# Ledger of designs, part 43: miniprotein binders against q56419

Target 1, 326 residues: q56419
Amino acid sequence: MEGRTLEEVQEEVFKRHGVLVPKKELEDLAKALEEAGLLLTEKVEARLKEEEEKLKRERPMRLAGLSYPEGEREARAFLEAFRASYPGEGEEARVLLMPHLEPSRVPEVYGAALAALEKTPPPERIYLVGVAHRPLKEKAAALPVPFQTPFGPALPDLPALQALDALLPFELFNTPLAFREEHSLELPLFFLKGRFPEARVLPLLVARRSPELGEALKVVLRDFPGLLVLAVDLSHVGPRFGDTPLTRTLAEEARRRDLGFLERLAEGEPEAALAFLGANPTRIDGVEVVASLLPLLRERKGKVLAHRLDLEAPTLSAVGAGTLVL

## First folded at step 4 (miniprotein)

Design fh3
Fold by ESMFold2-Fast, scan of step 4:
Structure fh3 (fold): chain B 326 residues (1-326), chain A 109 residues (1-109)
Amino acid sequence: as target 1 above (326 residues)
Amino acid sequence: NLEEKIEELAWKFAYLFLKAAEAYKNGDYETAEEYFYEAAIVAFQLLELAKQAGNEELIKLAEIAIKMAEYGIEASKALKEGDFEKARELWRKIDELRRQFEEIVRKMT
């Protein structure tokens, strides 16, 4: 039996041999990793604070050169090519549901939206309602700054945004960082600004159903009339979204649910559209937006112009996209 | 003999990781990546010897070491690209694995 502790043994070895004790090296490693981790956290927080300050002035393009061309001339040609991809004529929209999925994946669906915009008189403002892909402090949010596009900045409708904020039980201008990388606003806005270059915009994100948002928007739209745009995708199915690999049966179910949802909205029955989906087993993106905007969608009849279930073959997954005019 | 070699490689891995972390703290991400790459080589050598020893605990040590080194390399690349958010996420994973690595090494010494 030994009458010495581990610490006493390590100390004796160091004194006699001048050897670096392994225990000290593990302690030094632990401290160094902790200090490096703290430094990384500080750098991330500092960068996010800088980005938040920039967002007080403008929202820069994030997807230019990736999802759409940066140059105005090239952007115009790109937009016209998407319109040409849809063989039909549009219909006038009071409310437009369009996707926010990567445009190149569903060109005819965006083309249908452009056809509808072509038949729609230029609005003074656009209420652009997207889906939050980052957590929001509240159920919904807005960012009251110019959004940059290849067609020039889309200017915020400050009086309408302030009127909306005044009617809500929460601070509307919350979570500005959620708008930094938000494609559900940026991608539809590209097409909307290209067609209506003089329209101001209310960029709105919904994270969870907010009936109070729909009630407030109904009041604001009376005093500040404009085009309401729901920028939402439909079914999300397959392993990328937590399902089994895409089968013909799953794809048919997704298409059936997408179309059943859209057709009920087209009949002016948004509650029936939500009830049809039930628990939303194919994860239709627009559910929280539709549930928030019920007062604006009731008794408005319209037409489904396009629908596609886009296959992502490498992941055996698919995303639904559609264009609906009300 | 085999146990002595395994212990030596575990300490060599810890030393290389300490050097990488010190380089990270000083903003030298290029040097940090080089040390993490060397750590990965040592971790694979440790895995081979652990399998030869047939010791499940040492095999776990080597698997942890490999993951730590892989995350370190990815984090260094992310930092060189200015992707601090990705680097922070990877460093959190490294810190979680470090505790397990240290516990196994202390049991063998």
Scores: ipSAE 0.113, ipTM 0.701, lowest interface PAE 4.7, mean pLDDT 86
Fold by OpenDDE base, second read of step 5:
Parts: sequence; C-alpha cells; structure tokens
Structure fh3 (fold): chain B 326 residues (1-326), chain A 109 residues (1-109)
Amino acid sequence: as target 1 above (326 residues)
Amino acid sequence: NLEEKIEELAWKFAYLFLKAAEAYKNGDYETAEEYFYEAAIVAFQLLELAKQAGNEELIKLAEIAIKMAEYGIEASKALKEGDFEKARELWRKIDELRRQFEEIVRKMT
C-alpha cells in the first residue's frame, strides 16, 4: 500500500500541530489530499469492480436487519405481523401490483399483498418488475442470479430469462450494479419468497418505458407461465420531491391520482390509467413500468385491495402505496 | 495565532477528507457523506481565515477544498443511490481540483 494509512496520517496530524512552517504544512496537505484522492479513485474502482463480479454470482441482501429481519424465524414473524395488519381477505392474483416503499410505512398495503398471495396458487415463477431508481444502460434490465433472502436464495428462472432476452431488441442482462441496492426488487421479494419459497424469480428493472418488454413478456408467459408482480409506488409529493409541504389539497390530489390510476388498472384499462395521469404531476413511480407492461394489463379486471398515502413527517412529504390484483 | 489556526484547519480538513475517503472505500457512504460535510465546514472556516489573512493563494486553496468536499458529498449521495457513473464523474472533478490545489501549493512553495 503506497499510501499512508489513516492512522499514520492521523498521527502526523497530531504530531505536527507544532510545525511553524506554513509552506511545509501546505505541501503536506497537498500530499494528504493526493493520497486521499488516489485512495478514493483506486479503491472505489476496485470495490465497484469487486461488487460487479459478486453480482455475477449472487445478489446479497442490503436491507436485512434494517427494513426486514435477517433471521428466518424473525422474518416469518414479520410476515405474519404484516399479514395481520390487513384485516381483509385477498383475491387470487395473476398480476399483483404492490409497493416497494419501506414496509414499516405502509404495513397494511403489504398485508393486502400477502392476503392476495394467500389466495394465489404457488406459481412456478414470479416475474418481478421493479423500478430502476438508478440509471440503466438500456430501458430495462435483468439480473440472472440468486437473490438472497432470509428464506434462502430466490433462484432465477434462467430459461425464461433467456427466452425474454432473445425477444428483446437490446441486451437484457445489462447494468448489474443497478441491482446491488435496488429496493424496488429486494423489499417485495422478501414477501414473495416468504410466501412462495419454491418459485423461481425473474428480477426485472424498468428505467424507461419499453413497449418491447411487454410484448416480449407476453410471448414468454405462454411458454413460461407465472405470477406477474409490479413492484411500484404511487405519488411522491412534498419538499423531498420538489413540492411545497404537504397540504390537504396536495394530499387529496395525490390520493385522487393514485386511486384513479389504480381503479383504471382494475378495470383493465391501462392506457386510460396512463392518460389519466397526463404529465404525472404527483410523480407516480410506477408509470414507466405500467407503460412497459400494457400488453399484459389490457382487459384484465381486478380489484384495489389497499391504498395509503404515507406522511414522512420530518420532511412533510408523502408517498402513495397501493395493492392491486388482476 | 492566525497562521497556527490556518495550519490546524488545513490538517483537520485533510484528516476529515481522508476519513471520508476511507469510509467511501469501505462502502460506508453515510459516514463518508458525514465526513465530507465536516470537511466542507472546516474548509469554509479556512476560507474565512484566509480572507482575514489577505492571502489570495490560500483563499483559492480553501475554495478548491470546499468544492472538493462538496463533490465528495454529492459522490457519496450518488453511491447511496447506486449511481456509480455519477460518482465516478464527480471523482474526476475532485481529481481535477486536487491537481489545481497541488499546482497552487507548488507555486507557493
């Protein structure tokens, strides 16, 4: 290691509190800054490369012990508690729209998803379509590796993923680093894996609307049937998202947009749902996902099971979450 | 005295920046962000002392230090968001500023 250790730099800083020559101190500072910059550049690049190489083998948990329990026993208790938070009964889902928001913020919405999953026969595979909160090289991406969960690894359906890739005009297996910390997959996958431990998974991210994805998936689903899951949040309003603090009017508008979107989806009119949002002034998160999956959502009727606009009090902002079955 | 305070702040900045770098390296982007914030604060203090001293070169160095710390904050945020490309871009900017810093120091020495 050609650079001084942090401890060595620290020791020098402490020893040098008495050096009278400003020039030398500036030189030493320049050197320290150089070492810091080199350390950052070389080690960050090395770390990123290492993380990318790891993602060729598996996707580790990032939110275990934070958003959900790491231990299987505790994770099962967590699922049960979330299910208990929704007093209703679910319906069988062929398509499930569920949130990817921090579970503790909208427990009953996740509970509604669990209720739907209780009424759903165990699928062979789950098409889990999340939102890319990070840039992708393409409009959509997949990571064809096991995703770690407290319930064991969620194994990829490689044949189905390969079939999907073959039908897309772009490389599906792009931007593996975008999956590293993507909560839009990790959080819903916790619930899905907990309910369907034997299901294979197709972890998909959408960054931009890809009609090609929906058409390709429609074909793939014929040969590789499974549960389609849209892991999307709804409105994002308030200061964190560029608005004024949440007001009654803003909250009512967010709810109106969320429910109007979900209801039109429940009617089997996804194009009408998108048209209803227009410029999406309340920033519904799932727009690009829905726009990509139109061929799979058309003419499917279903039911809105839950909705919540959750206030983040410290920022006076709110995020909408919903559960829809089709 | 003013010179001693400037020296103290310069070393404190370097230390905090190195701490941030180490945290960043280790994937602790929250801690990295915090240390870059602290480094920025120290660099602002250094700027004020440089102005009091009427030292134009030191003012420039302090301004560069502020920008380096600010980009460090942004890079840490970018990494927390998984935007590694943005983080790399910001690091290129930091490296450019570092070279400018070093050049000014060499001229002063």
Scores: ipSAE 0.017, ipTM 0.436, lowest interface PAE 6.4, mean pLDDT 86

Design fh4
Fold by ESMFold2-Fast, scan of step 4:
Structure fh4 (fold): chain B 326 residues (1-326), chain A 109 residues (1-109)
Amino acid sequence: as target 1 above (326 residues)
Amino acid sequence: NLEEKIKELAQKFDELFKKAAEAYKNGDYETAEKYFKEAAEVAKQLLELAKQAGNEELIKLAYIAILMAAEGIWASKALKEGDFEKARELWLKIDFLRYEFEDIVRKMT
């Protein structure tokens, strides 16, 4: 209730839905929820602590059987189907930008990423930078444990992670629970592990722009060279994201902003890419990652391999996805 | 048998909750909210029958179901408003509650 009365809640619901919810129904539900909350709070807290302790040992799959197959044979066939969905050839990547939304929504975009990985020599390690969908205690975080995949565990590069931690003004391993359900790492990792089964991983999340992370990573990459992967989605438009229903004009704006952003990154001009977006009105979630990694992206020229604006018809919303090699 | 009716409602709750969760994951917040509201209604019926049965485990099951559905409604609304942080927080709680719900239902057979 956050300091509001049930009458205020009813007024808000009436204004949003045009229907008055009976006060007794709201009261009965509120009482049942409060009772259930009190009874279960201690158990929920105990489970969260237990889960946090488990995450100190390994990160289990959460999306196996949902977003990708659980079995290795089926997972490999799934990868090859995605590669086949992209008709082009890839380019060698030193830096790869790829999406993290549901793969089945944009198979050609993931296929382009796979094509780039086919042209890329196997790295000893992958710096996998995703977007935090839960609060972090600091601007960025990492989890130094094996991440389970259908292709076996993706092992952490502990020496490189420790080197990174030592260079940062904050504790890198600060929020294990943020990694419990994090698709911006899990979904790209499925594809990366399938292509580079021997590569170790630095699983990194960015919540807010951290110039100190980019500066530290530049130093660590010199001593521990590897593939840098930015796992980011592009525009998020429509009611699902707090916007008006998708129109032709909004879709065109989203595509224009996505491509303008990617093209400026491809020219090695990440500051220009950020400036092009201005206030980021279509909500490109890669902004904080790019802003953090500026030293690693400047003067790196490359190519946009694929772009899609995926329509979610039931919600009149859309999410942009792209593959960029630098 | 009262316990058999409770088990049927628990299964109906699980089916509605799974439909809501699938819609939520696919970004269909309106469909998710609809199914979570239907699940909440089934959960209220579960609570009434569980109280009649006088079984502490079944009463606990019903409260867990009510909380899961309510948190799902709130998560769907938060997602619609672009509050991903609040939605994720609520879904973490749903995830743990669901393990307990499934455990109790399994022990009913």
Scores: ipSAE 0.000, ipTM 0.269, lowest interface PAE 12.1, mean pLDDT 83

Design fh5
Fold by ESMFold2-Fast, scan of step 4:
Structure fh5 (fold): chain B 326 residues (1-326), chain A 109 residues (1-109)
Amino acid sequence: as target 1 above (326 residues)
Amino acid sequence: NLEEKIKELAQKFDELFKKAAEAYKNGDYETAEKYFKEAAEVAKQLLELAKQAGNEELIKLAWIAIEMAALGIYASKALKEGDFEKARELWFKIDLLRWDFEEIVRKMT
């Protein structure tokens, strides 16, 4: 209620609901809301400090027991089941685009990513680029700590991360708390660590397009070669995402945009892929990642291994997912 | 009847909050703000029923829901204004409150 007095609010409630709420009760409610907010904020601030201290040493699993099994043996069987869900063979990847949505929703898409990893020589390090689901202080960020997985900790490549930080016009390690609960890194990392247990990782988040990140990464990759992984989802359509219920026409439009985007990336034409989407009306997650990494994606030809538009019947919504090898 | 209505409102809050969070995640801050405001109204209704039930845990749950929605409204406004540091601070508070919300719901359902 911006610019409204308590008396005006009382009058509106009476007019709309036929109930007269005394001014004192409205004042008491407003004070209670303010006090509750302050108490909750103080408790929340204390917990934020505790979580930040934990993140200085390691990044714990958040989705173990929910999106994947906690135990190593069970996790291995789970990973192999996803591979089995994809009937095709992979292709060797220098750049891999894979999803980060709940794996059980698109098992064949994660299976395609696993197939590509089977054909890829074990990298010394993985540049894992996800999408920030929380605001970052800068356009991009990294967290230079071990990330726990059921297959053991994924260790950070500290020399490569420091080289990257040195080339950027902003502090790379700028928002550690954004990594506390970040499925765009945790879910792909589960599969990557299962296939390449010895690889070091550069866990990177992109919030907004950063051409300086792409230029810096091009330099770092020359001195610290490794596998580049873009962990991005595609179209987001339906009421869950603020638009109308999913229709066949909207689903077909989302699929067309997903595939047109991926196909242009597969031709080594990332600028054409971005131009094809225009205003991004189906909300392809990862546009900012691709726009940041242009120097690494140009003239790299490859293949779309899988695509799925996963339908969420209860909400009449859908999310696109794909696997692309470059 | 009262317990059934409380459960319905809690489910409606969760649904609206998830819609708001997805819009926020996808950069649609106008739609996110709209759904966070709708979630706040549902949370206020939940608070009234929780007070009628005299259940302190439900009252606490309702206040947590109100604060989550309020923080979401302010975070959406901050991002529309390009204030990423403020939005980051507000959303991290939402994440911690969501842990408390989910813990209470888990113990009661």
Scores: ipSAE 0.000, ipTM 0.213, lowest interface PAE 17.0, mean pLDDT 83

Design fh6
Fold by ESMFold2-Fast, scan of step 4:
Structure fh6 (fold): chain B 326 residues (1-326), chain A 109 residues (1-109)
Amino acid sequence: as target 1 above (326 residues)
Amino acid sequence: NLEEKIKELAQKFDELFKKAAEAYKNGDYETAEKYFKEAAEVAKQLLELAKQAGNEELIELAEIAIWMAAYGILASKALKEGDFEKARELWYEIDILRFQFEEIVRKMT
């Protein structure tokens, strides 16, 4: 009925079934279909309101039983298996860049992150900065509630979050629903909570570059020292990301861009890392996070511990992942 | 047969949803709402056939499709009224469901 006159619908039914349906019956049918549509939108509104209310109390696990085990014992064994997949020693991190894609796809990259965490003194708090895969009302957001993990809840650092909010020109706690299903926070948090069970967390999402976030974080970190974690994936190539099917040439380009980006960050040259990417043709999602956090990354030298471009064969797509300590 | 009809409806849903999303991105919220409503009707047909097939994964696919279209209708209405906050929240739900829909469709192919 949508976008057709009742006369056109009546004629089509007559042609296909040889019956003349009265306009009144077609009108009643169109009304019933519209009412069904309205019912669906009302259910959507009720569901969103319910989910937002739940997020005022806690952020539940969404990927338990899928990306990691729900039980604490099984989760611990899972974490140790990732550490075992990386043969290196790791290095102490003041800033850690780690991935947020499915851990089982890049176990050695997550293993490298765990190796770095082993060399790092337990922080009182972790500034966990992920990338928003969904829109935010502002350039960045945080959710000041406990995040559930198999190792117990990761508690928010409320004083540090409030100090950060006070320094920003926008409301920090602006899009709670964006945190409902956000793997860029949940997957790194699993590993971070497993290694630093006593650390409080500032769960932050960046949607667009926000230099004011980096400036504010520089101030907050002085008063509330902690580990800064950039939970970012690197190149995103292939049809799943709006590209052509992955070719060997595109894969090699993505690898070169990932490594060139990370190596410039390791030299303490984040502006050079951004300039190296140019227009970001392989869609490294860390660009907006790095651009926001420039004051925290400049002149901080470090080391790239691991990198992998993971092929998703069914979609002919790939995602880059790396571990960098600064 | 039943399996072929289900595949055709899933493809028709995807085409209508993409047309709706394209109109939405171009600021044509009235056309977007129209296509999201058409997608919803296709999704309802898909659900009925999936139930007949007794395939839990296809039933899940159809339910996801229905919710995607419903969020799209509501988001289009929100933007017609200038409610950008509501539209952002609704499109967040669409992105989650779209990813799940694409995964199930890939497995079927």
Scores: ipSAE 0.000, ipTM 0.217, lowest interface PAE 17.2, mean pLDDT 83

Design fi1
Fold by ESMFold2-Fast, scan of step 4:
Parts: sequence; C-alpha cells; structure tokens
Structure fi1 (fold): chain B 326 residues (1-326), chain A 98 residues (1-98)
Amino acid sequence: as target 1 above (326 residues)
Amino acid sequence: SDVEQVLRELIELSRRGDFEKMKEVAKKLVEVAKKENDPEAAFEALIMLGDIYRELGDPYTAILYYAEALWIAKKMNDEQRIKTALERIFRAYELADE
C-alpha cells in the first residue's frame, strides 16, 4: 500500500463521500495490487535492461506519431505551420529559452522560438538544457549518443561533452535511463534540428541546482562556442499540480508570475527573476536550470517574444510557456 | 444506440471542461452499458470515471471505479483490460501516497 493502509483508504473515502467500501472488496484489491506489483516489477526490470543497452548506441524517438509526425516531409510541414503561427520576425539569440510543453497546445510560443532561430546564425553546436523528469544519480547528466529525429540524427558534440565532464566534480554520463523518455529534450530538439540540421548537440538534464555546471559551461563555451537553449516550462497551476481548480484570479497570478520572471531574465537579472517567484519557485520547471546557469545569464539583455498560459480544461489546470531571447 | 449517444455527449462535455456534468454523464454511461449487458462499454466507462476522479485529485474514488472495471475485465477473461485496470489502480495509489 506504499504508506497507506486499506483501513485508512476506507476511512478517507467514507469521510469525503459518505460511502463505506466493503471489507472483501478492499481485501481483493490489496491482493490484486500485490500480484500486479510483482509482475510489473519483473517486466519493468527486463525492459529497462534492454533499453539501457539500446541507449549506449542511440536515443530513439519516443514521441514520433504522438507529439510530432514521424515522416520527414510531414515533420517539415508541421514545423512550418508552427512558424506561421507567430506573426513576428524574431530576434537573434545567443541564449534561447523555449518550452517543452506539448507543442500543439502553444503553437505561437514555438513559432516565436522558430522566428528567433531564423534570425540566428547557424551554430556549430547547441547546448540543450532540459529538466529531469526522472531521478538522476547526480545533479545533472548528459547522454553522449545520437538522438533520432524525423530530420535525421542529432549528433553529440563529443569533444565538448568530454571537456564539460572533465571540469565537473561528478560523472556527467551518470543516468542513461533518465533520457529514455524525456520530453524536455525531445520536443525542443525536434524544432532545433529542423532549423539547424548540421549542428551537434550537448543534451543536458538538470535535476537539482548545480552552480558547478554553470561555471563549467562558461569555460566550455569559450573553447566550444554555440547556442545555449533552456528548455523549460513556466507556471504549473491547478489540481493536476496539487492546487485548487483554476480560477480567473489564479490564472492572472500565474501570468503575472511568468511574465515577471521572464522580464527580469530579459534585463540580465537572473537572481532577481528567482527572487520574484517568491516562496514557491518549484511551480516553474525552469527554476533549477536558471539557478544552475546564473554565470551564463547575468548582464545578458534580451526580449520576451511570446507568452501563453495554456488552459487544460479537463483538469481545470494550466501550464505557462514562453519564448525569451538573450 | 443509447451508449453511442451518451458517449458523444461525454466527448463534447470534455471539450468544455464541465467536470461535474462529465461525472454525471459517465455514471449514466455505466448504467446504460450494464442495462444493455455490454461489458466492454461498461469497462471503458468505469476507466473513464476513474480517470476523471483521479485528475480532479480524488484518487480514492478513482480506485473504486478501477476496481469495478477490473472485476468486469476478469469476468471477460480479457488479459489486456485486466492489465489496464491494474495499472490504473497502481497509479491512483501512487498519487494517493503523494
């Protein structure tokens, strides 16, 4: 039961809904869960071993046919449609903040990112920094293999990755399985590879604040210049994220929080951006990424190109997304 | 059929985000499926009800609907549906512990 007894579950259901769950039904449920747990554990362990072996060679697409088209022609048309969703021309980026939220939900925000990439000279490499949605053995990790996309494989920049690893107090290539299903890298990479097909990539995940990562990246970027991309979502509000159902007031508060954060980053004041979020900064995915990359963000001015708070109506929840050029 | 009509109403309400009406209509879909002796439709409706309650932050009520779906799947001897119901129960308990 993983911290709750059947008696506690029954008591909670009774208190909230005024119904008693029959003892036999709870006993049958406990037996079914025990049996399923054993079977799922064995099956999961076997599959994870197979996936880990595959990840030593390449990272396959996981969201093709779901979040973006698998075929190159269809993928190109899909990308062009997102660019068309943004009416602006964009601005050149040395640092790009873009979302990793499902693209179809915020097309103009991804369109703004594409507009910025259109104004940006093709980089030799992209430092793609996402958020770990699975535990890492260390504060950050990278996977030094080709990442498959509909536009061909995004090749790792092995010399730059090795230089980064050498400067860190921990093993950079520490949790390959965390990359098996990681949308914070896969979704931005789709757009980045479509725009810069020749660029090599450093696929990086941040789980916890790592000032040493930011300091190391500042050194590596001098020898291996490239585009820095922060793939982060903004406010997470509503029942899906542990809050009350979305209200007009909560939505306006989330928009104010997102824009205040982005505008302070645009002024080259990342510490002020973190402070502005107040007592609960973890409701924005990018907090640990921004906190890790402070040396790369200070005194770098830019512009917020787009922002949207996307309503997830079925759950009365919302996720903020934005495009920021520095 | 009544099942087909109720399902169309549920899909439309999902687009509007009307969760109270969605719960009401999904409960009606379970009743209609049981009355028409359609265990497949009853299973799908119960999974949907469980999913709605889980997304609204009520995993305990979700577990009850998933358990009934599991019972129907076992009566059908449908291995895929049994697995689906058990996976949903596991996720709901995991959410309840958070």
Scores: ipSAE 0.000, ipTM 0.202, lowest interface PAE 14.2, mean pLDDT 80

Design fi2
Fold by ESMFold2-Fast, scan of step 4:
Structure fi2 (fold): chain B 326 residues (1-326), chain A 98 residues (1-98)
Amino acid sequence: as target 1 above (326 residues)
Amino acid sequence: SDVEQVLRELIELSRRGDFEKMKEVAKKLVEVAKKENDPEAAFEALIMLGDIYRELGDPWTAIEYYALALYIAKKMNDEQRIKTAFERILRAWDLAEE
């Protein structure tokens, strides 16, 4: 968009789609594209700067009323319904792996995570590690502000975040806008805040493998002990993800891949888990997170509490989700 | 209706994994909707095309289809559809910058 006039951009878009439209319609579309952020204009830049400035104070809820209820009482009932969907007992977690997939699609998997949280002593802080769905200026980022939830704000652990920042070779607080729309943090946080309302949070995003993040976190966790949460989804299979339509054979292979990965993590062998994916077809979004956190996962044994491969009809695609305690 | 027939064809093609044909049929759905003066069907077809291209790893083509859907929604003065197209554009734009 940079270095091009609005008229040139509009002409190319309409020529590409074989549409010749009157000038009035072009002007209407130009305003719509500007509002949508497709043009790097002064108006778009001003909007992004205003959004960035607001994020210096707090991170508002984005999925309230869509993925979970806005009101505290309704949110509490919603959370308890998810716990009820899992018939098993939890186990204490030092490390929890849970999904960030839309909760209504895999209620029993979130229920298993809630069961584990019930058996876990309330932590003073939670290291919540999600996957960046927006580009980061560095391999990882954090946002040191309160995150709003229906259960009240999840407060940042500022001393622990500053200790982490000091140990990293890059600026930790590098991409505030990446946190504006980030379900890999917001959805797990809803459940974590509902169970541990007093815990402070370190909201972390990983875009690319960062072994320096894992090494720094190992040091910080020694001085600032807490619960480590990896918010990651598992296999992505089918046409939505550039694959063939889901068959029973492909679904079984995805399930085997997910469970083989999780079981190796449960044995305290994260390098073996990554190698297993390399030897088998893989489209797991948590690979970069696990690869970054190797020092925190080695020799830590645990248990897979739940796994589901959720079918998305009519696209004949599926996403795997699981709960693992270490 | 012709729109319902084309939608049934799209669902069947999805089961076969024929994405090239799905793109063709979705484009035909836009043409049929325009011919029948059905802006709602045209909007849905354009959103579907955008979603297909986005999921196949072509977010810039997805943005172009979402932009056309936004144009239709604005002509309809439909606030909910304007919001839907706008949100789709922002998400595809984020993906395109990866």
Scores: ipSAE 0.000, ipTM 0.232, lowest interface PAE 15.0, mean pLDDT 81

Design fi3
Fold by OpenDDE base, second read of step 5:
Formats: structure tokens, sequence, C-alpha cells
Structure fi3 (fold): chain B 326 residues (1-326), chain A 98 residues (1-98)
């Protein structure tokens, strides 16, 4: 495509704005913009390479000072405030489904998760299964490095991760860059590390349903017992996600699907939960995670502790969040 | 980020038709960009640069900046940003065909 000539741009600006910009000024502007763009591209390439190398050693905080406090004292106060936002009592969890949405949007849902964790004996390890919002080379991945938190590093359970890898038909340790900014792990990990500072973690991401993962985890959990955490959001509706602006009808449908999904999970019927969603028209985030973990969710009865459909007013969109214990 | 602030200023100036000031702000953008090592900020900057060219009536040049943003998003392995950049490209192509 022959790019528009500067003359064409000049003409268009004149037509639209009634201003004749000298060609030289347009040239200078174009050059400056181009130089800025090229420079940014080169820097990004260098930075991404550096970040990939760093991810061989640790996963740094990305949302500290944004989504949660960076300082430990402030972070503890943050946890207490979130717990206080949920007026109920929790239940002991063998499996915890909790959100990974921005905490400030759904404080009581995170509060419910904290309430459940209060009733849960400290686990030796936490299987933290998040949603890959980035492509993975395989259906699932793990990053076997410390994850930084305000409460100190969450250390990986390398023996359990290795056992899991050995049982999978694919390399578990793939796509490290997908973990760099994955909030589906970072946000729930803040709460989990704050409550269970001594627990080791298995940070797992699911991009596509992997029945093999659930079967492998079922075996691994026998030798390496721990808390299973599904860090998943629920419905995503509105313009940000390809819908019209949120309406009462759309919100009701999102809530119906969210609650119907959670209730079926609470009944120990994960297949029924998936079937209930069908084509998943409200885009429940956790579908692939649940589909991967069916062997671990079957016949486990539990309770829905909290649910919220939170409006993002600037985009007239909404995201569902829930807390479920099994 | 400083880059985002400067780009927002550029977009606003373009809407007002103040192209002389745009030139000066564009120079500032280059300086600020030299200090930025944030892939996310860089992605947003490239998207905004594309948007500026679109607003200037140059969707063809916009496509290039969106393409750079797409490359960054791919390297970041960020599906959402990939989609964003791709959608911008498609829209810019449509505009260029009109």
Amino acid sequence: as target 1 above (326 residues)
Amino acid sequence: SDVEQVLRELIELSRRGDFEEMKEVAKKLVEVAKKENDPEAAFEALIMLGDIYRELGDPETAIWYYAYALLIAKKMNDEQRIKTAYERIIRAFRLAEE
C-alpha cells in the first residue's frame, strides 16, 4: 500500500480542520512520531528479553502499589479491611474458587475468600490455578520460580511441580512470559500468601481445557496434599467484551449464568455446570479451568459464599465474581 | 506514564487543529519515549500514535503503528492486546479503502 502522501495528509487536514499545515511541519511531525515509535519498539524488545531472563529466577510484583499495597504493614491492613467487608463466616475449604478481578471492585467477594481461609487449616502447599489471558504454548503451564508478594516470596513446590510435569503428556514448564503480568495469579496470591505465609505454591495457568491436568493433579494431590484454588472470574459482558452497553436484561442473564454455574459446582456437579453454560454467551472466564479440573470437583459439595456482578461505569461493562468453597 | 500524557496531549491538539503545537509536543514525545522501558506503555503509545495518524486522516500510516503495537503484543504474549491491535488494523484498512 502506497502510504498517503504528505500532500494527501495536508489536504485532509485542510478539509477537516480548515488549516493548511506546511509540508515541512508535517514532515517534521511524521519524523518525530516515527522516531518515537521506532525507539519504543526497540526498547520494548530489549525489555522483553530482559524480563524473560528474570523470569528464570523470580516473578516480580506487577500490581503492587496499584491493586494492593507494596509495604507489608499496609498490605496486612488491606487484608483486614477486605475481610471486614464480608460480614459472614467462612467454611473450611478443600477447594476454593475465588476471583482474580481488581480487588477494589469486589471487596466482599475477596472478603468471603478470606473468611473461608480463616476456617481452613494451613496447607503445606497451594495449587493456584489461574486463567491464561495470554496464549500458552501448551494447554496449561507452570512457572517454577518464587512469586514476589508484600509478605515475602511465595516459594514454588518444586517436588510437586516436577511430579505434575512427569504425569502430563506435555511440558508443563512452558511460556514463561505469559506469567509476567498474569493478574489471575498475582491478585489471589496476595490474599493466599497473606493468610498462609509458609505455604509453598504451584502457580498454574490454563489456556485450554486439559482433562490430563485434572487427572494428573488428582494423582499428585495424593502424595502432595494441599489446597486447590481456582482463581477465576465469571461473566464478562458489555462493550469491552463485544456486547451492547449493560442493560437490566443483560445483567440478569449474566447473574443467572454466574449463579447457575456456581450452584452446580456447589452441588458437586461440575459437568452440569459446564453444560448449563452451553456456548458461554456471557463469557464466564473460568470455564477452561473448571473443565480441566473435573476429577477434583466431582462429588464435592460446598457453598457459594459470595457473588457480585460489578459495573465498570466508564465502559458500561460488567464482570462477575464469586467465592465458592468445596 | 509520561509517554501516555504526551500522547494524550497530541491527540487533543490534533482534534483542535493546532498542528504547530503538535510538532513541538511530538518532539517532546521522542524525548519522553527515550526514558520509557515499559512494554505496556510502549504498546499504548503505539496505539495512540496510530490513532493520531487516523485522526490526521492517514489511516495507512496508522496501520503501521498498529502493526508495531501488534508485534509488541505478540512478543508480550498478550491476547487482549493482540486483539486490540488487530481490531485497530482492520478498522484502519477499512478507512483506507474508502
Scores: ipSAE 0.019, ipTM 0.304, lowest interface PAE 7.5, mean pLDDT 85
Fold by ESMFold2-Fast, scan of step 4:
Structure fi3 (fold): chain B 326 residues (1-326), chain A 98 residues (1-98)
Amino acid sequence: as target 1 above (326 residues)
Amino acid sequence: SDVEQVLRELIELSRRGDFEEMKEVAKKLVEVAKKENDPEAAFEALIMLGDIYRELGDPETAIWYYAYALLIAKKMNDEQRIKTAYERIIRAFRLAEE
């Protein structure tokens, strides 16, 4: 901009804002704009600090009125409608893999999860493991506060969370802001709290492969038995996810990839499941969760109850979702 | 007097909620106020433009007008108007969420 004259700056300002700023005021206006920018930055930082402090007390609902109803009665009816969407019987779960995709897109898959929970004795606690969609300071994190739901607050299992923290080589309670907006925990929790209102919860996020988390969880689960829930989606295919437009062949390949992955997990072979995805491991957001929890998934046989590849026709994209009981 | 005439036009448009037409009249008010050496009227017109663009969903343009109003207030050494411009800049900003 070394060759740019005050006349040229004045003309651009007039074209953009419809006001003729005298040349003698242009530099002063630039200073005022810089000062305004500093005020806005300070305001944003103050709001983030305020939200972080609020998260030390509780985690409020973010998707109520959007992905599920705010009122308890309406939420209960919503839950029952999903159960009704699955015509099959469930099986008892010690480990449940379920999606965190928008529930209305795959109602029969969430219905299958509800069917499995119906056959499962009420656990004292649920280890809910989701996928971090925001950066974490460590490979994994937890937030030890009540999570609000339409069915009342899901209370944290503080003794179990503290036992887990003590066994890890990093601070478990390390990134509270990552939990402010996290659908991989909030959406499964809606269904889990509706079915098991008395269960306490360990809300856990995985950002990167953490074998130490799986080893620590194996120890904690022996002292604090509970239901392990992996809240993960399957294949992400198409332009919305940085991929080529979906064709019938690519959709078939995605279904085959999803089912091959789930069936190997159902045989108690999680390493084989990960190896099966070797060509496209980054296409499934739950890979890091499964890789972290290997000690909990080995030699545990089960059954795939449901699978669906949900098509988003406008973008020629699709997301896979499944329910697996181990 | 010309300032008074244009202000009357803005009040009527404001009463009707005609924000698109208010934009043009407020820009004229800035021009007339500058010509008549009326910094108070120029300040009010720039604040109004900021408010209009904020309501139309253009906070970046709103902040530009508020910053210019801040400059006018500083040249007037008017503490209350400086405070008003700061408060409007802060209120115009909204955290964008998906």
Scores: ipSAE 0.308, ipTM 0.787, lowest interface PAE 2.1, mean pLDDT 85

